# Ledger of designs, part 40: VH-VL binders against q8ixk2r445to577

Target 1, 133 residues: q8ixk2r445to577
Amino acid sequence: FFGMLQNKGLTDYCFDYNPPDENQIVGHQVILYLCHGMGQNQFFEYTSQKEIRYNTHQPEGCIAVEAGMDTLIMHLCEETAPENQKFILQEDGSLFHEQSKKCVQAARKESSDSFVPLLRDCTNSDHQKWFFK

## First folded at step 1 (VH-VL)

Design z23 (framework fv_zigakibart)
Fold by OpenDDE, second read of step 2:
Structure z23 (fold): chain C 133 residues (1-133), chain A 121 residues (1-121), chain B 107 residues (1-107)
Amino acid sequence: as target 1 above (133 residues)
Amino acid sequence: QVQLVQSGAEVKKPGASVKVSCKASGYTFTDYYMHWVRQAPGQGLEWMGYINPYSGNTKYNEKFKGKATMTSDTSASTAYMELSSLRSDDTAVYYCARLSDYDFWSGFDYWGQGTTVTVSS
Amino acid sequence: DIVMTQSPSTLSASVGDRVTITCKASQSISNYVAWYQQKPGKAPKLLISDASSLESGVPSRFSGSGSGTEFTLTISSLQPDDFATYFCQQYDSYPLTFGQGTKLEIK
């Protein structure tokens, strides 16, 4: 699966990553932004290694969850996907992070008008359902 | 101040169509989703769907697919909802209601005054 | 669809009374619940969002609580202006759904 990763509940919002430096694509938080399909900042791929990869450029970035965090941060992809980069996109649209045993949920960023994907306890909320478009 | 002003009451025959308008003012029209909610006489509230004026994207309650069509005119800051193939059970007050796309985790903060649509033979 | 079962349908009370309205969701919906007040011939007015966040301008006698599947609206001391119909709403999932309403009338 590849393309824009769109949230079901927060309709019209997609995974978005726009690093300050295109040559240094790691270390920043993945956010949610209106789906626009322009450029590559909303292009993601779900791989057979259960990674959510960003862009098609090399080196590729993979979404990771750092220890103790509930945010999605871009890391470099590795030959063998590390545990903190493994997600399961379920048939029902839920995006499950294997290591944390939590689901990715569209959420409002604290004290902000922006939205971000965050790890939360798994529910049947549409805000935890995602699909590629 | 934020205002949503809807078109006037409508009386229609079964099988006819009606288009209700909702003119927004006091805020940036494209920054907020516009939802539609109906209320049959003496009944509760029923969500019909929404339009994102920015993208034009719509989402309908399955119950109203084929019944309601939501559109918007950004130049006029106006949302429209057309009801087709009207039946007596379409008789209700129809509301437009604003929901910020920047404050999605919230209720409907502003409502139109409502448009009464009466369907009778 | 998520069903919001609101109770009671009708509630008779007096000025000064403490009243509680309950909504039960058919599934867990976190805190994605709003409460509205509606008076005859008027559009609903948002009172509370996120289950317990009081909207600006709403009297402090109104409060909301709950999580998961059970949510409540409480009016600590009824005022004459509070007699109206109240609705709960969930915005956890589409389609958005409302409770059946509670008509709060004078005893």
Scores: ipSAE 0.032, ipTM 0.715, lowest interface PAE 4.5, mean pLDDT 92
Fold by ESMFold2-Fast, scan of step 1:
Structure z23 (fold): chain C 133 residues (1-133), chain A 121 residues (1-121), chain B 107 residues (1-107)
Amino acid sequence: as target 1 above (133 residues)
Amino acid sequence: QVQLVQSGAEVKKPGASVKVSCKASGYTFTDYYMHWVRQAPGQGLEWMGYINPYSGNTKYNEKFKGKATMTSDTSASTAYMELSSLRSDDTAVYYCARLSDYDFWSGFDYWGQGTTVTVSS
Amino acid sequence: DIVMTQSPSTLSASVGDRVTITCKASQSISNYVAWYQQKPGKAPKLLISDASSLESGVPSRFSGSGSGTEFTLTISSLQPDDFATYFCQQYDSYPLTFGQGTKLEIK
């Protein structure tokens, strides 16, 4: 699957990656932003290795969650995907992070006009359901 | 301060259509989704759908899909909800309501005063 | 769709009483629950959001609790202005759904 990764509950919002420094593409948090249909910052690829890849810039980025954390951070992609970069997109739309046994949920940043995907205990909430558009 | 002012009561015959308006003031109209909620006489509240005035995108409760049409006019800061092919069981008070932008997943912090639609033969 | 079931449908009480209204969701909805008060001929008024967060200007005698599938609204010392219909609402998933309402009336 590829395209814009849209939330079923937060219906106008998509995965978005727009690092502030073009010379350092990795290491920043993935956010949610209004879906614009133009690709680029919102274009992601779900791979056979269960990665969510961001290929708009070089080097290519892969979404990861570090141990003990709940935020989705852009890391460098590797030839063989490490466990912290593996997400299972399930038939019901849930995006299950294997290493933590948690699901990706649309969430609001504290005291902010920003939304972000975070790891949370898995529920049947539409805020935890994602699809490629 | 935030206000949502709706159009006046309507009495319609079965088969007619009705269009209810909701004029917003006191905030930037395009920053908040506008929702519509119906309440039949002596009954509970039913969510009908929403429109995002910024994008024009709508989401309908399946029960109202094909029955209700939501639109907005950004220049007039007004949202509209039209019901087609009216039946007696469409008799209800129709409300427009707004969620807070601070807490996107929140309850409805502002409501219009309601528009009574009566369908009688 | 998530079904929200309120109990009781009607509650008779006296001024000064502690009253509790319960709302049950058909599936887990975390804390994405709001409570409303509605008086005859008026639009609903938001009392509580996020299951337990009291809205500005709402008297402290109102409180909410719960998470997952069971939620409660409590009025610690009932006042004459509190006789109204109360509704719970989930905003975890679409379509948004409300409980059927609890009418609080004078005993």
Scores: ipSAE 0.018, ipTM 0.635, lowest interface PAE 5.4, mean pLDDT 87

Design z24 (framework fv_zigakibart)
Fold by ESMFold2-Fast, scan of step 1:
Structure z24 (fold): chain C 133 residues (1-133), chain A 121 residues (1-121), chain B 107 residues (1-107)
Amino acid sequence: as target 1 above (133 residues)
Amino acid sequence: QVQLVQSGAEVKKPGASVKVSCKASGYTFTDYYMHWVRQAPGQGLEWMGYINPYSGNTKYNEKFKGKATMTSDTSASTAYMELSSLRSDDTAVYYCATDYYESSGYPFDYWGQGTTVTVSS
Amino acid sequence: DIVMTQSPSTLSASVGDRVTITCKASQSISNYVAWYQQKPGKAPKLLISDASSLESGVPSRFSGSGSGTEFTLTISSLQPDDFATYFCQQYDSYPLTFGQGTKLEIK
């Protein structure tokens, strides 16, 4: 699965990663932004290791959630995906983070009106349903 | 380097249709959405919709759904916007615009010069 | 739809004046606001993106500020070339929407 990872509830929003310094891709939060159809910062790959990869820049990044956190951040990819980088894309479009037992939800960033993907308790909300376009 | 060049002014009678073109150059045509924006005489700007030239997929502002049809020709790097069943209130300047930006989707960095469509009896 | 409301609709000013134009969104849009300048018979020109980021080639007398629902475009020391209509636009969600415009006229 490749493409722009779009939200069913926020229908015009896609996963987006645009690090301020392209030589320092690690440690920044993944955001949601208007889908522009250009790939690049919105182009992701869902791998057989259950990773969500960002390979627009080198070295390749893999989305992760740190223990006790609910934000999705960019880490370096590893030969064997660590548990905090594994997301199960389910039939209904839910993106399940098995280590935390939570689902990725399109949500408003705290203290801001911008949108970000966050881990939340799993529900059947369209804001927790994702698809590649 | 980026340029959007639109077709010339059109004068049409009520009930006719008109097809406006927008030729892109200076970038990869299929990498960016092409938007259409309308401006009636003395009025503000009104977003009509966009076309993704790579897929041909379109999104319309509900106000223009059924009135405007957007298409593109990838080999010619040209986008089109056709208005059907013209009425006098379709008289406006029609602009094409693209969000030629290296990061997340952004506002319209580049605009065509506009095409005046006049509908008169 | 997100409604963008500009004030004032018309503003009269003199060369050298500091002018401010305000734009209010009907719901929170973070900083996803652009400002455009339009002169008669011409296409709009992007001045500011992300509420406060000045577009390359735009004079430094232009500045933008705001987040959430209230945004301001400021022109310090107004020049003759600045008499034009100004529009704000949100790009937080579709449909994309513009303010109704502010016409800046010579006093």
Scores: ipSAE 0.006, ipTM 0.559, lowest interface PAE 12.3, mean pLDDT 85

Design z25 (framework fv_zigakibart)
Fold by ESMFold2-Fast, scan of step 1:
Structure z25 (fold): chain C 133 residues (1-133), chain A 122 residues (1-122), chain B 107 residues (1-107)
Amino acid sequence: as target 1 above (133 residues)
Amino acid sequence: QVQLVQSGAEVKKPGASVKVSCKASGYTFTDYYMHWVRQAPGQGLEWMGYINPYSGNTKYNEKFKGKATMTSDTSASTAYMELSSLRSDDTAVYYCARGIEPTFDHYGMDVWGQGTTVTVSS
Amino acid sequence: DIVMTQSPSTLSASVGDRVTITCKASQSISNYVAWYQQKPGKAPKLLISDASSLESGVPSRFSGSGSGTEFTLTISSLQPDDFATYFCQQYDSYPLTFGQGTKLEIK
């Protein structure tokens, strides 16, 4: 699967990665932004190794969650995907982070109109359901 | 002052259609989702669906798919809800309500219209 | 669909009483719960969002609590203006669903 990764509950919002410097694509937080249908910074690929790969910039990045954190950040992809970069896209649309046993949820930042994907305890919420468009 | 003003009461015959309007004022119409909620006489509240006025995208409660159609007119800051093939059990008060968060479609609803009574009788 | 069950269905109380209304979800909904007050012939009014966040202009005697599957709305010192029907609503999953309502009436 590849394309824009859209949230079922927070409709019209897609995974978005727009690092301020293309020479430094690692370490920044993945956000959610209005889906524009143009690919670009919203284009992701779900791989057979359970990675969510960002192919818009070089070098290619892979979404990861660092130990003890709940935010999704961009790391460099590795030959063998580490556990913190593995997400199981389930048939119901849930995106299960294997290492933490938590699910990716669309969430609003406190006191702002900005949105981010975060790890949360798994529920059947539409905010935790994702699909490629 | 943020306000939603709905159209007046309607009395329709079975098989007819009715279109209820909801005019928004006091805020940017396209920044908030507009929900529709039904309340039959003496009954509780039932969510029908929402429309995102910015995109025109809609989400319906399965129970109302094929019965209700939601649209919006951005230039008039007005949302519409049309019921087709009216039956006696469509008799209810219909409310429009603004989602509490800008462009966030499943939150609580902070501003409500006064309601439109639709009566279906022959 | 997530079923929201309120208890009690009817509650009789006197001015000055502390009253508590409960709402149970058929599955975990985190804190995605709103509470509404509705008076006869009027539209519902939002009181609480996110289970415990009091809406602007709502008297401080109203409070909400809970997470997961059990939620409560409390009125610490009941006033005459508070006799109304109260509804909880989940917004964790579609379709959005309401409790059946709790009618608060004079004892």
Scores: ipSAE 0.014, ipTM 0.611, lowest interface PAE 7.4, mean pLDDT 87

Design z26 (framework fv_zigakibart)
Fold by OpenDDE, second read of step 2:
Structure z26 (fold): chain C 133 residues (1-133), chain A 121 residues (1-121), chain B 107 residues (1-107)
Amino acid sequence: as target 1 above (133 residues)
Amino acid sequence: QVQLVQSGAEVKKPGASVKVSCKASGYTFTDYYMHWVRQAPGQGLEWMGYINPYSGNTKYNEKFKGKATMTSDTSASTAYMELSSLRSDDTAVYYCAREPYYDWSGYFDYWGQGTTVTVSS
Amino acid sequence: DIVMTQSPSTLSASVGDRVTITCKASQSISNYVAWYQQKPGKAPKLLISDASSLESGVPSRFSGSGSGTEFTLTISSLQPDDFATYFCQQYDSYPLTFGQGTKLEIK
């Protein structure tokens, strides 16, 4: 699966990554932004290694969850996907993070007009449903 | 100054249709979801659905699917809601209401003044 | 659908009174609750969002609290302008749903 990773509940919002430096793509938070399909900031791939790969820049980035965090941060992809980079995109559209046993949920950033994907307890909320478009 | 101004009261016969308008001003129309909420006489509030003026995408309360159709005209900064096959129990005040920012704010910071739709034989 | 059970349906009170309105959700909804004030012939007015966040311009005598399944709107000292109908609303999940309302009347 590849393309824009769109949220079902938060209509018209997609995974978005726009690092300040295109040559240094790791270390920043993945956000949600209106799906626009322009550029490559919203192009992601779900791989056979259960990675959500930012398949636009070299070296390629993979979404990771750092210890104690609930945000999605871009790390470098590795030959063997580390545990904190493994997600299960389930048939119902839920995106499950194996290590934390949490689900990725579209959330409003507190005191902000922006949105981000956050790890939350798994529910049947449409805000935890994702699909590639 | 944010304002939502709705069209005037409507009186319709059963089976007819009605289209209510909501003109927005004082903000960027396409930057905010527009919701519709109805209130039957002496009753509570019911969420009907919303439209994203930017994309035209809509989300309906299942209860109102087939009953309500939400559209928008960005050039006119106006949201519309059409009710079809009107019945007496469609008699209510219908409100347009702005959701702060986009979806998942989930509440409404500005409301239209309401449009009374009366359905009677 | 998430049901918001609001109580009481009617409340009689006097100016200066402390009043509390309760809203119970049929399931846990975190803090995704808003409160509205509605006067006759007028549209609802947003008072509180995120269960306890007071909107700009709303008097400080209004406060909200709660998380999970039980939420409360409190008016610390009723003023004449506060007699109206109040509604809670959840936005944890669609469809968005409101409480049935509480009419606050003059005793």
Scores: ipSAE 0.023, ipTM 0.676, lowest interface PAE 5.0, mean pLDDT 92
Fold by ESMFold2-Fast, scan of step 1:
Structure z26 (fold): chain C 133 residues (1-133), chain A 121 residues (1-121), chain B 107 residues (1-107)
Amino acid sequence: as target 1 above (133 residues)
Amino acid sequence: QVQLVQSGAEVKKPGASVKVSCKASGYTFTDYYMHWVRQAPGQGLEWMGYINPYSGNTKYNEKFKGKATMTSDTSASTAYMELSSLRSDDTAVYYCAREPYYDWSGYFDYWGQGTTVTVSS
Amino acid sequence: DIVMTQSPSTLSASVGDRVTITCKASQSISNYVAWYQQKPGKAPKLLISDASSLESGVPSRFSGSGSGTEFTLTISSLQPDDFATYFCQQYDSYPLTFGQGTKLEIK
């Protein structure tokens, strides 16, 4: 399925990827931003390989978490999804990152007016519940 | 050591405005959200809103939109909260309170001593 | 808005007693609950965050528990310094909301 990936707890916010340099689509952190309903930088696809794919820019990007990190960053998609790019979207809305055994949570990081998705120990929090709109 | 020092008590007539200050020290002012919380006499705590001193961005509780205005002065490490068109039901103690950062916290680790605002005719 | 309801509103206890204050949220808020202590004429003081995380400098006789919609603050052996009003607060969603408070007074 596909669409804007919205948080249940932080109800007006969606996954958002808007790299400052359109010629370099990888390596930047995925953020959360007010859902605008227009797709574009908030349009993601959840694939049968358990990828969260961003295809608004070319080449297509896949969300990943590097070993020892808790931030979601954009990597290049591979023909066979590596473990760090696999997220299980569960029936209750949790996004379970298989390699780390942690869940994606909406969070505010640093002294920022922005919100970001981060890996955290899995809980039943609405901040860890996601759905496609 | 972290300190939040608020301005002194104010007595105002209905229709007036009042601006309460909260001077921060002992930490980097722009690194932490500053919230405002009111407490009417003998009542509980009500969240009013916050300001991000780094960006100047604010978020208000709908109940206080149009009544309260939050601003900050980074050079003075001071947050302000202005109440307009004062009514008797604005009589309360107003607190500034710091939200810790590094992750979503939403609770308050340090509080100002409070500023009593009394509105009487 | 998420409504936080505390019980009891007033609690009379003696030094040495085990005291429990309950806070109920109108909807699930995971563990996004903080507890504060307020003495007359003073600002609130943070005791517990994330439902059960004791803040630095707070005596170990204070503890918190709960998840979802029901939370408790426990004082295992009440001391004279503990007579105060206690507030719970949710930070799952905006607007941030507090319980109405529980006044702990000398029996």
Scores: ipSAE 0.013, ipTM 0.604, lowest interface PAE 7.4, mean pLDDT 87

Design z27 (framework fv_zigakibart)
Fold by ESMFold2-Fast, scan of step 1:
Parts: C-alpha cells; structure tokens; sequence
Structure z27 (fold): chain C 133 residues (1-133), chain A 120 residues (1-120), chain B 107 residues (1-107)
C-alpha cells in the first residue's frame, strides 16, 4: 500500500513528516496534519517488511519507535527492518507495533501544538484505524 | 471573541429544500471543522456531519447521505447545510458547531440554532 | 452505531445537593466521552471532554469519570444555574452519537 496514511477517526488528518531541515530527514517526530493530496511530506509506503517508509527523499526514512517512548520518529531504513520499525497493518485498520505490543493512535500530547501518532494500548477505536488513500 | 451566527427560522412545505447558513467570526475559519447537529422538538441531539472549510471535504452520518449537503464559502467565513426532500420529521432546530481543536470531534462553540418547521 | 443511554431521564434535586448522571455506551469507547449542558432555548455548552477533563471556565463542582462503557457526570454542590438538560456524547467511532439527555429539575 502507498499514499497518504489517513486516520479513520480524525478523517482529514494524515501521517505527515515535515523535518526542520529538509536535507536532514532523521530524528524528528512524525505528526498528523490536514491531508492535502500533494505527496511530499505525506507520501508513505507500507512494505512487505512491515515498514512505513517515507520515500520522497534519499536516503529513505522509516518510521521507528525509540525504546521506552510512545512517539513515532523518523530513522534511516535498513536492508533488514529492525523490530522497532515493524508495524502490522491489520485488516481492521489497526497499526500494531510488535515490539511494544501497542497500537498507533491519533492523539494530542499535552506538550504538543499538533496532533501526533502515539503508541497506546490497543482498542477498537476509530482513532486507532488507518488506511492508505 | 468567537461567534457563530445562523440564518433565521424557516417554514417549508413537504418536498421543498432549505439551506441554513452559519457565519463564523473571531477565529480563522479554515482552521476548524464545522459540524451540523439537529434537535427535534423535545428530543436529543443528532449529529449530521461535518465539513472541513480548508479542503471542502465532508463526512456525513450515513442517515443523512443524499439528504443533506454541506458546503462552505471561505471568503465569507460561512458554512451552509442544505436539506432536500423535506418531510415532517425533519422539523427540528439545526445547529452549526465548531470542532474543538484540543479535543477533536467535540464541540466548543455553537451557533444559536435555526428552527426549520415542515408543515404536513 | 454506538448507542448512548443516559440515566435517569429526569432528576429532581435541591440547591446544595450532590447529583450524579450516568451514561452507558453499547460498546467500549475508551474515554472518548464529552458532556454538554443545555438550557431552554439555547445551544448546548461543552463542560467535559475525554471523560474527565474539565473545559476552561467550567466550575470545579462539575466532574466526570469513567472508561469503557460506563460514564458519570457529577455536580458536587448544585447551584441554581445548574438546572438544565445534560447530554453525553461519544466520539470514539462514526457516526458521533449523543445520549437522550437528562433533565435536572428543582425538587
């Protein structure tokens, strides 16, 4: 699957990666922003290795979870995906992060002015359901 | 100071259409979803759908698909909701309500309501 | 659709009383519940979101609790301006749905 990764609960919000320096794509938090359909910072690919890839720049970025954290960050993709970069996109739309046993949820964190994807205990909420558009 | 000002009361015959307006002021109109909620006399609240004024994208309650049409005019900071093929059971107060930025899909500011009466 | 059922439909109370209104969801909705107050002839006003988070400017006598399928709104010391109809709303799943309302009346 590829395209804009859209939330079923927040139906106009998509995965968005807008690094402060467009020449350095690693180390910053993935956010949610209004879906715009123009690709660029909102174009992602779900791969057979269970990665969520940001393919608009070289080198390719992959969404990862830092140990002990609940936020999604951009990291460099590897030839073989490490466990912290693996998400199972389930038939119900859940993005299950195998290493933590948690699901990706659209949320607002207290210290953030933006909506962000966060790891939370898995529920059947539309805020935890994602699809490519 | 955020305000949502709706158009005045309407009395319609069955089969007619009605278009209710909601003029926003005191904030950036395109930054917030606008929802429509109706309330039949003496009854509870019923969510109809929302429009994103920035994109024009809409999300409808399945019950109102093909019956309600939501639009917006960014230059006028006004949202619209049109109901077609009116029936007596469409008699209600229709509210526009702004999506809460802090807690999406909850409603922090409401219009005063527009009463639509459909005579049978 | 998720059905929200409020209890009681009407509640009679006196100023200074502690009152509790219950809202039950037909399926688990985590903490995605908001509470609104509506006075006759007026639009609803948001009181509480995320089951327990008090909206700015709402008096501290209002509180919310619950998770999953059972939620409560409590007014710890009822004031004259609190006589109104109260609605719960879920925003876990589309379509967004409200409870039928609880009318709080003077005893």
Amino acid sequence: as target 1 above (133 residues)
Amino acid sequence: QVQLVQSGAEVKKPGASVKVSCKASGYTFTDYYMHWVRQAPGQGLEWMGYINPYSGNTKYNEKFKGKATMTSDTSASTAYMELSSLRSDDTAVYYCARDSWEVPLTFDYWGQGTTVTVSS
Amino acid sequence: DIVMTQSPSTLSASVGDRVTITCKASQSISNYVAWYQQKPGKAPKLLISDASSLESGVPSRFSGSGSGTEFTLTISSLQPDDFATYFCQQYDSYPLTFGQGTKLEIK
Scores: ipSAE 0.007, ipTM 0.618, lowest interface PAE 9.0, mean pLDDT 86

Design z28 (framework fv_zigakibart)
Fold by OpenDDE, second read of step 2:
Structure z28 (fold): chain C 133 residues (1-133), chain A 120 residues (1-120), chain B 107 residues (1-107)
Amino acid sequence: as target 1 above (133 residues)
Amino acid sequence: QVQLVQSGAEVKKPGASVKVSCKASGYTFTRYAMHWVRQAPGQGLEWMGYINPGSGKTKYNEKFKGKATMTSDTSASTAYMELSSLRSDDTAVYYCARGRYSSSWYFDYWGQGTTVTVSS
Amino acid sequence: DIVMTQSPSTLSASVGDRVTITCKASQSISSYVAWYQQKPGKAPKLLISDASSLESGVPSRFSGSGSGTEFTLTISSLQPDDFATYFCQQYHSYPYTFGQGTKLEIK
């Protein structure tokens, strides 16, 4: 699967990554933004290694969850996907992070008008459901 | 401060249409979904749906599909809801409400409401 | 649709009283519940979000609790300004739905 990763509940919002430096694509937080399909900051791929890969730039980035955190941060992809980069996109649309055993949920960033994907306890909320468009 | 100002009361005949406006100010209009909620006389609240002014995308309560049409004009920071084929049971106060999203949508600011009366 | 069953429909109380309003969801909705206060002729006012998060400017006598299927709004010591109708709302799943309301009136 590839393309825009869109949230079902938060209608018309997609995974978005726009690092300040196109040559330094890691270390920043993945956010949610209105799906626009323009540019390259909303193009993601779900790989056979269970990565959510940001591959519009080289080297390729993969979404990771750092220890003790609930945010999605861009890391470099590795030959073998590390445990903190493994997600399961389930048939029901839930995006499950294997290591934390939590689900990715659309949420508002604190004290901000922006939105971000965060790890939360898994529910049947549409705000935890995602699909590629 | 955030303000939502709705158009005035409407009195319509059955079968007619009505378009209610909601002018927003005090915030970035395109960054928040505008929801519509109705309240029949002496009744509770019903969520009708919302529009995302930034994208034009809408989400309707199935109950109101075909009844309500939500639009927006970003240049005027105004949301609109049109009700068609009005019936007596469409008589209600209609509210626009700004969607605040934390884990989902609840409504932190409301318009003053627009009374729509459908009477023969 | 998720049904929010609110109780009681009407509640008579006196200033200083502790009052509790309950909403029961027809299915588990985690903590996706908001509470509103509505006075006659006015729009609802948001009091609590995420079941227990008190909105800014709302008096601390208001509190919310619950998770899953049962939620409560509590006013620890009723004030004259608190007589109004209260609504719960779920935003777990579309369509979002409200409780039928609780009219809190003076005894």
Scores: ipSAE 0.017, ipTM 0.679, lowest interface PAE 6.7, mean pLDDT 92
Fold by ESMFold2-Fast, scan of step 1:
Structure z28 (fold): chain C 133 residues (1-133), chain A 120 residues (1-120), chain B 107 residues (1-107)
Amino acid sequence: as target 1 above (133 residues)
Amino acid sequence: QVQLVQSGAEVKKPGASVKVSCKASGYTFTRYAMHWVRQAPGQGLEWMGYINPGSGKTKYNEKFKGKATMTSDTSASTAYMELSSLRSDDTAVYYCARGRYSSSWYFDYWGQGTTVTVSS
Amino acid sequence: DIVMTQSPSTLSASVGDRVTITCKASQSISSYVAWYQQKPGKAPKLLISDASSLESGVPSRFSGSGSGTEFTLTISSLQPDDFATYFCQQYHSYPYTFGQGTKLEIK
């Protein structure tokens, strides 16, 4: 699967990555932004290793969650996906993070007008359902 | 170094059409959105829309839908903006600008501008 | 549409002065504001993005601040090269909109 990763509950919002420098694509938080249909910063690939890869820029980035955190950040991809970079996209649209045993949920960023994907306890909420467009 | 070079000034009669070009160099043409912004004499800047050169997909300001058509030629690294059914109030300097994405679009490099004058 | 209002519309200043230009949005736009400088007969030039991030190559005398609905561009010590028109732009929502411009002229 590849394309724009869109939220079922937050209907017009897609995974988006806005690196502060186009040549420094790692270390920053993944956000949600209005789906614009252009790909680019919203184009992701879901791989057989259960990675969510950012293939728009080189080197390729992989979404990860650091221990004790609930935010999704961009890391460098590895030949063998580490556990913190594995997300199981389930048939019902849930995006399950292997290492934490939590699900990715669309949420409003604290003290901000922006939206971000966060790890939360798994529920049957549409805000935890994702699909490639 | 990044450069955006636009076509020369045009003088047109009402009802005519005009096509402005913007040739990009110094970067990978398909990696950045190309936006179009106009500025009427003595007035502010007005965003018209953008095109993704790699896919050909466009997003227009509603005000310019049916009036402006944006296209691109990837092999020539050139973006185009065509205005149809010209009126005197279309007289303006038209700029192409490269979009840099940081949660949304702002414009890091601009073409020199193309003056379009509509007069009888 | 989000309306961006700049003040003042015209500002007279002398070399060495500290100059502040304000931009107000009709609704909250977080920090999605860019500032541009335009000289007569020239294209706009990016100065600031994300309300406060200085573009590479822009002199450090330029700074931006603000969030939500009120934003400012400051020039700490005005140089002759700084006499120009300045525009703010919001990129929070489509259509993208610009302020009407502030003309900075020599006193």
Scores: ipSAE 0.005, ipTM 0.541, lowest interface PAE 13.7, mean pLDDT 85

